# Designs tried in a protein design chat: VHH binders against o59646. Part 39

Target 1, 363 residues: o59646
Amino acid sequence: MKNPKFTENQKEIEKEEFEFLQKLNFIIKESLELFNTNLKNSMKFINYITLPIIMASIESKSFNPFSEIIEKHIAFILNSKMNSLGYKFLPLGYSSDLTYENDNSIIHIDIKTANLENPSDFKDTVPLGINQSSYPGVLDCKIRGKNIKADCKKIKVYPNIPTTYNNKLTITNALLFIYPDYKEIIDEIREDYIAIRELISINLKDILTPIEGSLEEFLNYKPSNEKKRLEPILDNIVRGYFIHDKLRHEFSENVEKDLEEFEKKIIGIAKKLKEREIKPVAILSISIPNGELAPHYDDEIVSGKSWGSSFRYHYKKSGNSVFKGLDNKASRAVFLHINKEYLPVLKKYFDPITVYELTEKRL
Short names: E, the ipSAE of ESMFold2; O, the ipSAE of OpenDDE; V2, 0.75 times the mean of E and O plus 0.25 times the DockQ between their complexes.

## First folded at step 24 (VHH; framework vhh_nb_b201)

Design ad4 (at its last look DockQ between E and O 0.00; V2 from the best seeds 0.00; counts 0 for: pae E 19.3 > 2, SAP .703 > .668, placed apart)
Fold by OpenDDE, look of step 24:
Structure ad4 (fold): chain B 363 residues (1-363), chain A 119 residues (1-119)
Amino acid sequence: as target 1 above (363 residues)
Amino acid sequence: QVQLQESGGGLVQAGGSLRLSCAASGFTFSRYAMGWYRQAPGKEREFVAVIYSGGDTHYADSVKGRFTISRDNAKNTVYLQMNSLKPEDTAVYYCAAWGYEGSIWTLYWGQGTQVTVSS
């Protein structure tokens, strides 16, 4: 339902979006030190958090082991700050990572992480799901600009979130955190882990005792919609070994020796990870246009990877992502943080990079 | 040229009040968030208060209920009313402005004004 207050009032909508962007940017900027401190503190426990992450993500090529940790920290900080500003947390299961309400607006904040080595996720566009934006995206018959579907027609994606909630304006923002890639460190242990899986697999009869039926029957049992359960079971056993000392006696001496060696390697990996500076290379704050602004921003919407379910907001489509109804100067996308050490790398993906930078000047 | 000029600082007894002013020029004041930071000797600069362009305010927990930030767009001035001052409030207070300069988001700092609260 269109809010009468905002109906065909581009300037008013964008003003609200702009205002909130300022608030959000301020919150994030002032919280950077706190974020860094908290992250650093968490990293003291890397031996306890890294192993499970590695094990859980072993089959995922694109997994950033720190993504979840980072997202949790950010969410925590934002939640605290938003509450202090009088926003009420409004958990909507189908909506963005964080949702808040005040008297005039419903705020959606998506926290996104990207690897520096995967520029497709950050350099020009931010991905949006239909549950993350109120804007009806126009999708071309392209998948990330490379694959064209034959006989496909351009369509609009209808979002799952409305432009307004009971006369409150929907405001949507994305926070993009770009981090260095740590995959190379994780990859060092991948083969070893696979070997450990194999080892445990061979010795499963010594480790697992079925309560009913046979081990073979247990492993071959395939409930509806489940994949083979062998690998998850192996992963579970491995994690259990490292987490629960009581389980160690259940393994043969040979297996235990191998696991101990693997543990040493994991400790080594943890040390390597700690030695790395785990800080964002860059932080981008992006105000996503409300759907009531359609079709003013149609040109800035590009096809997502998933046809009909996702699209991307191109924050550089017209040179700069701007609030069009304001003065065409204010940017919807702003760099809140840049690690200067990575500036040369960032310049490869952002040109010009200075247009969106937050500048501090002492008078 | 952008200018932020603080005034109103000084010496006050504990429990007393001060009102700081920051006169701004050289930018579209109404589009900027305005705020105050403070820095005590040997400590890091800390956030005190902000008033956004729309008029919403936010305060540090340490000053909440005692300090009030306001703005007069016609005068391009932001104010900080400080009540129930404590010795812990002793610091150099800096005016800050957040806004877009063209397409670039910019933070401006004033030179600061000394506030001293005696016990």
Scores: ipSAE 0.153, ipTM 0.564, lowest interface PAE 2.4, mean pLDDT 81
Fold by ESMFold2, look of step 24:
Structure ad4 (fold): chain B 363 residues (1-363), chain A 119 residues (1-119)
Amino acid sequence: as target 1 above (363 residues)
Amino acid sequence: QVQLQESGGGLVQAGGSLRLSCAASGFTFSRYAMGWYRQAPGKEREFVAVIYSGGDTHYADSVKGRFTISRDNAKNTVYLQMNSLKPEDTAVYYCAAWGYEGSIWTLYWGQGTQVTVSS
């Protein structure tokens, strides 16, 4: 097999990346019980957030209703543990990224959640935003599904993150939490939610009195760069009725009965969401190569779209993506936690499954 | 061209039954709520019944238990079965279609069919 020639600086970069991957793995393994406890505390309030979760899940077509909750708890744990290991929180660029510094490096961690039933989000590849890598990717100038292409061999996808900041090495990781798809639970109420919006829209004449023009004109008005007025009005009325107990008795008695029946279905969905296992199926940590390692990962880091606005890292394209400059050929993609109930399903997507075995060390 | 065509109206004795039909064309029938309204002489048009795109139904209090709305998406047709008819049910009955598709709220009306309940 071909062994790429690494400079001494590139070997030192990979040593630093590997050492941080080990630290991250230790932090996450140490914190699994705290993470599960924090999630259970959020679930005490599931009755208050089920409708917002349903609305967001249907709008985004996402079937992971807990993604925002999970990301906030993970961020809390990372901020606490990173500080205890001598890293200071250092927000840069976009507001959503977790960034830290110590004496030698600037650390970027991207927290991702993925549905087990949507393998394109996690299997053999991981999507990256422009602020989640320092490695210039190969630009794919083809338009998918069309015979339109350009020769882009002279340009790369250039990320926003430099390979160093003020001589501190940039280290990037993706921390991927894989969950079961909640599609069957959300699908139970999808049609009912749509029907309730239709019911409200038909009866808007009972609660909305336009001053000028027709109700149809009012509801169909679309500001230049905004949603039609109908959409936010319906969302607002749904929140008002079901969350704030407003607008009761403003509709006919039979409409009120249908709305109350839907409220009972929301309660049923809340129960099912509370009973569903919320802990991850698997946690995967991926060390993303620093841009100074070019060209050694050019085959693996490519444009996610034709315009170079995003990346994909194919961490299994050459079999298993490894630290190519290290003698031990350690994996860049490591499973930190696996729910054993799901191991047969995971083996359908991953071959091999690499797991860190950690032992206690004196510090 | 959207078109709603009602049929099945006529003259009937009190206590009798009629079945109204409304054939629809020019839009995706299965995506729209379908309904019936009526207008008696000297009164404004009033709601009678609706069947939503998912099949749920709702009725005005004055007809609940006597009228049944249904739809056949294969025939692009909505029906109103009217039983135990009373003289106050006398009106022109209008088919309606409404909902939103592509983020546009829309309401379409049919031409109307006369229902007259005597004695």
Scores: ipSAE 0.000, ipTM 0.179, lowest interface PAE 19.3, mean pLDDT 79
ESMFold2 (binder alone), look of step 24: mean pLDDT 89; pTM 0.890

Design ad5 (at its last look DockQ between E and O 0.01; V2 from the best seeds 0.00; counts 0 for: pae O 14.4 > 2, placed apart)
Fold by OpenDDE, look of step 24:
Structure ad5 (fold): chain B 363 residues (1-363), chain A 119 residues (1-119)
Amino acid sequence: as target 1 above (363 residues)
Amino acid sequence: QVQLQESGGGLVQAGGSLRLSCAASGFTFSRYAMGWYRQAPGKEREFVATIYSGGDTHYAKSVKGRFTISRDNAKNTVYLQMNSLKPEDTAVYYCAAWGYEGSVWTDYWGQGTQVTVSS
């Protein structure tokens, strides 16, 4: 399915990539205020989503409480703006977060969020899943940068995304949003939540009423693909109590007291979260090389967290990754925004920092 | 006149604690991020900790869990609580401030205070 127009034409491919990058950069830059406003609006409802955030945080060690909110807002803004520019939204399911179509290209945009406290997620590389790039990367036999198999040879990893869709070129971009770490706020209440789970667990048989069958049968049922059922069940009860004001009569007085105390803590956490203004520390736009450019960018593809299933684009290797066919003048990675208040921290990871403005500024 | 005056440095044994203070004047303290940097002999100045105007904090990996930065806006003072000190923490510690003064981004630095951790 190679498009003859782009086959072995590095310069033409990179030109298309570069042009789109410029468009995307413009869109994001002009939308920053809107983005911030929308986030503020969302935060008006923080009291209602704090508990779900806490729940979600239990499942992931690297959980960012606001990541999903950020992603959704970005998606909304991009959809609106891209449409105005003549791009059609094209959900393909297996592809990147956002996919668009025009006359000449299929565009994949991945939204990445990273915490400032996790520099491995942003300082040198951007993670790419097999559904987020068309580039067949050369990967070492490494997991998280560690050699696990000494005798393992480098291999090519072919992604799910083709280099072309018929006569249309695949273009892939990543938008990386770096935010301050808000995790510590959730960490304050995580253990309390776990304790609440435990408390409910002790009383589970008194609380649960099956719709059908017996409680014993329900509790003992193990679906083939479900490793843990208890936690979701407990979470369900928690939601019933705190969100839906249900099941309160099912609890003993002592349990209810504990739950009330926990509710106060939730409110406190919500307040803390609200006080922490959601502002990006930095925004990076990264154009990922199309697979037709192989092997020109092989050295810039590094192993991901999972050998053979993920890889990373090293956009900082040998400086900044550049459009190699465009006389090495243009960077594939561009800062669209930097909060200057965080500049001392960012300079630890990025030096120099060039921000795309109407006039390019070096920081 | 902008002034950043560090205090609290000195000689301490390994495993000990120190609390550094930086008294600020001459600018709107609450609008500035405050931070600590340190420079050991023969080494480059390195980041230690920052507390932003919004209250967020950031620490160097080498001091995370041992050092705590805090600020008192009423006193125009930033603090660095240093616990479990190591010989490797020996350096001149500098207080810094950065933020907007009007429309101009500005940064200020203190003269530094010596911290020596003995084995």
Scores: ipSAE 0.000, ipTM 0.205, lowest interface PAE 14.4, mean pLDDT 82
Fold by ESMFold2, look of step 24:
Structure ad5 (fold): chain B 363 residues (1-363), chain A 119 residues (1-119)
Amino acid sequence: as target 1 above (363 residues)
Amino acid sequence: QVQLQESGGGLVQAGGSLRLSCAASGFTFSRYAMGWYRQAPGKEREFVATIYSGGDTHYAKSVKGRFTISRDNAKNTVYLQMNSLKPEDTAVYYCAAWGYEGSVWTDYWGQGTQVTVSS
C-alpha cells in the first residue's frame, strides 16, 4: 500500500530506517547465545553483587534485579557488532549512550527492560525520553481530574535530537526486553534488610560519639539534597560490615548475632538468584519514525506522562504500525524472540505474534 | 512459493577461488537481506556473510577480506565470491533471506551446496 502524501525524501528515509532495522534485528538475533553466555558469566559473581542488588531494591517500585546487567551486556554486544558494520561509536551528550555514525546516518539505540507485570511499559507502546526520538509528540495540556487546561495546539513535545545532523539522517530504534518479575526472591529478604538497617540505626551510639549537639541532630541533618545524613551512614555501615568485614565486634553481641543471621540470608538469596536462569519473556525490536516523516505518525507519537519531558510511541495503535511509505508492508515492530512458556500471557497483550527467525526451512 | 537455489559449489584446491550463486523467487527480493551460512559435518551452522536490502555488507571474521558478497536485484540473485580458500572452508553453504512478508518478519533457506577444499 502506498500513501499518496509521502514525498520522495520521506520514502528514502523509510528505506534507510528499514535497512537499519534489518541489520539490527540480524545482529541481536545472531547474538542471543552470546548474550546468554555473558549473563552466565556475570552470575559467577552473584555472591559479590547480591547485597548491592538488595540495597538497590528499596529505591524502586518495579524491580528486575538484573535489568542493569542485561542492559550493559546488550550494550556491549551492540558496541562490538556495530563497528563491524562500519558504524563508529559516537557519544554526543544529551543523546542515547548508544549513538553511532557512518557516512550517511547517526544511529540512536535505546535498550529498555520491562516487567511483564507492568504492561503499560510494553503493551502496544514504548515509552521514550527526549533523547530517544526525533519525532515531535502531540501535546495535550489538560490536567486530568481538574478543570484546568490550556490550548496547546500550536506546540508539541520537542525532542533533543534533530531529524538530521547536517546531511546525516537520524535513525532511532528501541530494543525492548520483557522479563518476568523476580519480586518473590527479593521480597524474601527485603524486610530483613529493612530490619537490619533499623537495628544498626538504633545502635549507632556504639560507634558514633557526639561531640557537639545530639547524635539525633547530626543524623537528621539534610545537606544539599533530600537525604538525611542517617541514610548514607547506614548504607556505608552495611557495606563496611558485609562487604569489607569492618566494624565486626563493634556492636553488642545480640546485634552481632542478628547481623550474622542476615549474612547467611544474603548467601541463600545469592544461591537462589544464581539458580534462576535469566531468560527474557520476549524481545521486541522497534524502529521509531524520524521526525521528517511528520505528519504521517502524529497519531502514534504522543506526549508521555510528564507532558514536555517524554513521549510514547504507539507502535500498534489502531491495528499495525508499518513503514507507511514503503510498498512492502513491513512492520516497524518485530518480535525477535518469545519464550513459549509465556505464550498464554503474551497473547493477552499481543495479537498477532510473529517472530523473526533465522532458521532452516528444510524438514 | 519461495525458492532459494544455490549453485556453484564443488571441489577446489586450497588457495583457489569459487563463486556461489543463489537464485531467489517468490518474494520481493530487493526488500530482503540476503546471506550465506555454512555447516561442516558435526559442526554447528555458522554465519558467513550478509548483504542488506540497501547494499551494505557484513562478514564473519574468519572470512573477512577473502569472501565478497554481492547482489543483483535485477536478476534476483546473491553471490558469494570466495578467494584464498582453505580446507577449513569445507562445508555445505546455505543461502538465506530475511525480511517481511506483509507484517511478518520471515526467513527462508536454500537446500545448500557443497564446497570442498582439498589440500
Scores: ipSAE 0.108, ipTM 0.636, lowest interface PAE 7.1, mean pLDDT 82
ESMFold2 (binder alone), look of step 24: mean pLDDT 89; pTM 0.893

Design ad6 (at its last look DockQ between E and O 0.01; V2 from the best seeds 0.00; counts 0 for: pae O 15.9 > 2, SAP .698 > .668, placed apart)
Fold by ESMFold2, look of step 24:
Structure ad6 (fold): chain B 363 residues (1-363), chain A 119 residues (1-119)
Amino acid sequence: as target 1 above (363 residues)
Amino acid sequence: QVQLQESGGGLVQAGGSLRLSCAASGFTFSRYAMGWYRQAPGKEREFVAVIYSGGDTHYADSVKGRFTISRDNAKNTVYLQMNSLKPEDTAVYYCAAWGYEGTVWTVYWGQGTQVTVSS
């Protein structure tokens, strides 16, 4: 009974968020064929991006190799369709890359990918950066297992995104693409790539001749960016050799043999990636509450692990993920697509599953 | 009980105009997106136009600039003004309403009205 009531302004905010969610769901659902076509067309070029994918995977073992491709294709669709709806692209700093405006609102859309094998990134939750929400996150100011506590009632995690811009309402959405794990394909080649980097490193004398000072001194020099010169040199040589056909036959015969064998492995991985059916397991569309709706979503929008640096929106913590101030109890999180092959696995993580549906009437 | 009833279809010469209407009942009309789909013989149903609850519109590329969707919330009616009609516009035109019923996204369909454009 003591729960705060929604103000009339808060109800109007939720109406506007709901109306935009309807528009977003419609244009994405009606564009799924174009998205699939664009993705298939990008797979024609997989042999040109396989090495960059392998290189990027070293620092992120849970990396989805297609995340950037997916994000680019959805951004292309949105940039085209949002203009047709009267929204224009708005290049802001400290905001999402997909930011739009009309007379009344500024729209932020974030495209997120999640690995089906890591349910903490998609099950009833979505992670948010400080540029991806306008809702202050609730802090947990206790240290588990210790007698150390602070009173955090006066502070929250504050995002960079304001609740309004110049009287225009901030509306924030996420599109979450859940994909199967590609770990088995990438793991096949990771050890080999690490070995190739080391092999190049110990054989740099074959292609870099010191003139003054030792090669070791040159490679260990740290320019203003605080990276040792060795690291960008290794990456550059890898690109030169495998992408541009440079430096061939500049190494010893044994080194060249190992480089050529790795090149064959790159080709094999590209073939495996091209042959894999690359489509999402599920697509989830999420309306993220505006910060003016506080405190109504305080139980659901909380600080991430880094206390003060990120958030999570637990969109099903109270059961149904709904617009709490609207009478229709519409869901803030809606499945736009489910791959039927994965329905048994999805039911393990989601029950019930609410699906956006456009069903033909029988004539 | 939700009902959507289309009217205004008929036979028209190429280059002509028609105005379709769809009268709605059984739901809070002003809260729903309203739209039109069409289906030619032997083809799948295709999107034509939508008008959202806030009044914004979106059109299929094939009809943009020729068709105009509008709504009258006082009369619970959505309209499709169809200008510069072409033979390829020949189809059964269906009125649709979509939104949430509780937490479930759903669509209501009308019975359809025939539009025939002769060349």
Scores: ipSAE 0.000, ipTM 0.427, lowest interface PAE 11.4, mean pLDDT 81
Fold by OpenDDE, look of step 24:
Structure ad6 (fold): chain B 363 residues (1-363), chain A 119 residues (1-119)
Amino acid sequence: as target 1 above (363 residues)
Amino acid sequence: QVQLQESGGGLVQAGGSLRLSCAASGFTFSRYAMGWYRQAPGKEREFVAVIYSGGDTHYADSVKGRFTISRDNAKNTVYLQMNSLKPEDTAVYYCAAWGYEGTVWTVYWGQGTQVTVSS
């Protein structure tokens, strides 16, 4: 649907985007202390988080439970602050992590997390799903300006989010939180966990109690569309033992001894994680162009990892992502926070770094 | 099939005029914003002008006062009147269309037409 106020004027759209970016930046900046405090409070429960982290680390996927914690805290804080500013929470389900409504706009905020040791996740581009942006485009088979596949052709991408909701303009922002790496800590115990998995696997028939049917039938059942259920089952049992403390008597004495030793190791790892004092090394706020601005930003859209379902906004390609319809100076991407201890590392990936402190400063 | 076909390009002397046309087919023309972009050799494609479905127009600063974009919905055609042409206006000019087709936001591009302005 056409927004009579915005659809006919690029500058007006960008102005709205810019103004909201400033508001959002202010909100986040003023909430950093609260955020840190809350995050610290969450870390009191690191013992319960450690085991899932270990489990996830076995899977080649970069799973960071801290990212989830961060996302939740940010969501909580934003909800409170946005409400105070007259925005109404509007969960649309298919849309971004957070959605808000005011008189003139529907606001989408997507929270992104990245590990400092994985620069592909944050360097130059921010990933967007088709459900996180209203901007359509023709995408090259490129990530961060590099060809991924030589034989890949350009594709047209259609977002799920409209440019307007009735008469309200869609505004989309991404908040990128860059985390320090803790992989080295997890690597200390990964092999031990694998050993525990194996141990439990060997004794699985002695541990599991079927509710219905036979245990043999259960273990042999393989739905056509499901991956191997063995690992999740094993993980579940491990969680049952260490997190729920419900299975202590279900194991043989020998197995229990091994589990006890592993528990000590888990506690040790948890302590190390806690001592790391996990907090973002940087926070980047990015205003994503509304689709009505197409094709003005087409060159700044690059292909995502999933063709047709994701793309990336390249916030460095046009001189650090500028509002083109305004003065061509204002940046769509702004650092809200930088841990100065990590500044040398960040400068390897970001140059220049513009930090928002009431006034934008270039570092 | 969607088509955008540019015409009217060519060689012109500095200070001269050209009128580009873009004939559109295969989509609901009246619901789309129509625009022109240009790409000079060795340069990135840049915005020139747009006329929205409602008739409002927007121009790049570099062409303001010299170029005029218009549209004829009955003919499914968008025009770019280029006056006071300069050598720096030399480029391939591309017609673009963007808007909703039903519930689907869509962007289309033409193949481009060469404009050369000699000094």
Scores: ipSAE 0.000, ipTM 0.197, lowest interface PAE 15.9, mean pLDDT 81
ESMFold2 (binder alone), look of step 24: mean pLDDT 88; pTM 0.881

## First folded at step 26 (VHH; framework vhh_nb_b201)

Design ae1 (at its last look DockQ between E and O 0.01; V2 from the best seeds 0.00; counts 0 for: pae E 7.5 > 2, placed apart)
Fold by OpenDDE, look of step 26:
Structure ae1 (fold): chain B 363 residues (1-363), chain A 119 residues (1-119)
Amino acid sequence: as target 1 above (363 residues)
Amino acid sequence: QVQLQESGGGLVQAGGSLRLSCAASGFTFSRYAMGWYRQAPGKEREFVAVIYSGGDTNYADSVKGRFTISRDNAKNTVYLQMNSLKPEDTAVYYCAAWGYEGNVWTDYWGQGTQVTVSS
């Protein structure tokens, strides 16, 4: 369907979106060195937060817990900068990672992190949650080439974010930080964690009885759900042991030895991460279209990996960048930073690569 | 004068191994990323592997797990260990360097070495 002609109002919205993009460019350039993990006072609590983050992500094969740590660090940096520029923080936790208010707009910043070695996180598409855009996605009847229902109509997936908050325009920007690979380290620690859980599980009865005798009855309650109850209990034991140091000497000598070894590994990994000079190899800013710009971007914003729960921007390898403005001249997606040494590899995933070389103007 | 000289190419049977070397001269080797590209007949030149000045590595998906890139800064040499070679790996392999020479971003390329994998 030929996209309708854009209105003057839509042009004005786009103008505001691009103005904010320029501001972000300035912020990122000014803060570029702060994203280094090896800065003084950076990642101060890495030893304390590493395990909890891993535990939270253990069931997810695609999640990089170290990237999550880095993401929090990025958020902290951005928040500091936004505040310094006079933006008022809005605690809208249901939406993007960071939300701010100025005189005319509500600004959402979604932070994305990816490893260069995991192209699924950024190749061809940018995943967005329903809380990361005001633009509705399109849910197709086909997922990954499979026809789910032959005669179903496409439906819109409406996000949690409105196009306006009262009289203020919603502006959403995703920032993709591409980092060097942590996969090997993460995989190693994940496997170790799982192994520890298994060890505990094998001896669960013996462990739990001395700790809490009533747990046996709990576990035996509705046997069909036993497996669902075991997992949280195992995690609780892990927390008790590693985080609170409350369950020492409750395990067999062999299990305890393994747990100690695991702890050492976690600490070691955390230390290595902190000591390493880890910088983003690229930072990509994506101005996500406001929903008022619909249906101009309907072909570019489609359902994501989760049916009806997410959507994606799809950019094609060849031909038309989906990140164009209304006039098809300006790009909504621009690299704010690129380590040029990585450019040959990045070109494999991004074509074209547009680097925003704006002269730093003080906001 | 900048020079990149590839060596180690040749004919190998499927499942075999080769090790390519690229000797570099004429620039500050340690400040450059070093990489390998390949071009098969009738195809475009494609990225294979890179080792950055900091020591990080990256590979094309098609060679990941089979190829290993390494560098010796003392010898100004970059290596590509190719294991489990497939007929699809047949190509001219080019050594490449990219980095800053002063304030100028520069790219250098070797002449290439032929790798042929027979079925």
Scores: ipSAE 0.052, ipTM 0.536, lowest interface PAE 3.2, mean pLDDT 79
Fold by ESMFold2, look of step 26:
Structure ae1 (fold): chain B 363 residues (1-363), chain A 119 residues (1-119)
Amino acid sequence: as target 1 above (363 residues)
Amino acid sequence: QVQLQESGGGLVQAGGSLRLSCAASGFTFSRYAMGWYRQAPGKEREFVAVIYSGGDTNYADSVKGRFTISRDNAKNTVYLQMNSLKPEDTAVYYCAAWGYEGNVWTDYWGQGTQVTVSS
């Protein structure tokens, strides 16, 4: 025989993984309207959070300003619903973010996000940290584009999540939320924010009480080896001016005019962010194979970019992602939601997409 | 073709009982979660109860202890036993099913059955 058979224990593991995937999928799909309502409530306060979002955008070129808000709403829903199904929240140190326990299982759920314009983060694969799987991944000891290969078959990428906790089965899942790219909205104002910081920097003498020679020395000090004292001071003044309504009228008339214009731009950006209708483009639910299922998923769970500290699950290897030991060959990766406004873009990456509604239709 | 057909609705006095049934066809019933939602006039549709393929159940807080969901996989039928009915339980009750079609978590819905609880 060329392919190993699934043992009866391995089949039972896959049955438990499949049954949990159904429960998780129901929870998320049942809760989608509540999630949308909660998100819309957060958006009532967009005017208060837009400047913090702009300030945070300096550090990232593919910034999703709402990922944290969205993830918190989903985590709230999961914690509530899992408890109603008899699962107790069980945080375990260096494990997954959302960990739960019942009589038979320890459940690890990770909420992941991906930018729609970066398909390598969501198309056919999902990245996994060592705390997000129990499956020892195949270590790929190759250098891309070279004839240098090593035989690393004696060692795997070993995760820090065991296949069982005593007599309780480890079940690991990912919820992948694909978001639109917000770059064009944030880029409109990022340069304006940088300009405002520089404007304040040039005019610091208007609001600081300098002692000759000491102010410049203080501002150029680099306490963290990456940032001068100037940068935190400028951000603090921005927060004071625009959020707390302090330091108004302490600058010259021309400077105050420019600050007022930036304030108007913040309001405009807040309107654009609110109008984007901040919802996931798609939601993908993924059952990650338990490590006791080795070697049946060795082709699909392999070393990632950092070879020894991460891996990827290729959940669509060879065009499908199934529970290989179950007769039904059910999918391990399931779309729970597709935002119809983005369907043309999604069809570039996922074809065919089948969405079932009350009347059974193909999009 | 998928079909969910509800039955067992009607008029009942407060404190009374009704048993709703939903017969299913066109999909592998035993692999689907089955449930009930309801919608009163002028209100949004709300969750009532679900039973998963493995037999676990969940209920809305407003019906817990009074309603019991069950399934019979041999008859492809899900039931909702409704006891101690109150006027606020008056609604159209919809049967629903959730399951996999390939890699998509899919839902099916029935046409609904009216339940009216009189004082």
Scores: ipSAE 0.021, ipTM 0.551, lowest interface PAE 7.5, mean pLDDT 80
ESMFold2 (binder alone), look of step 26: mean pLDDT 89; pTM 0.895

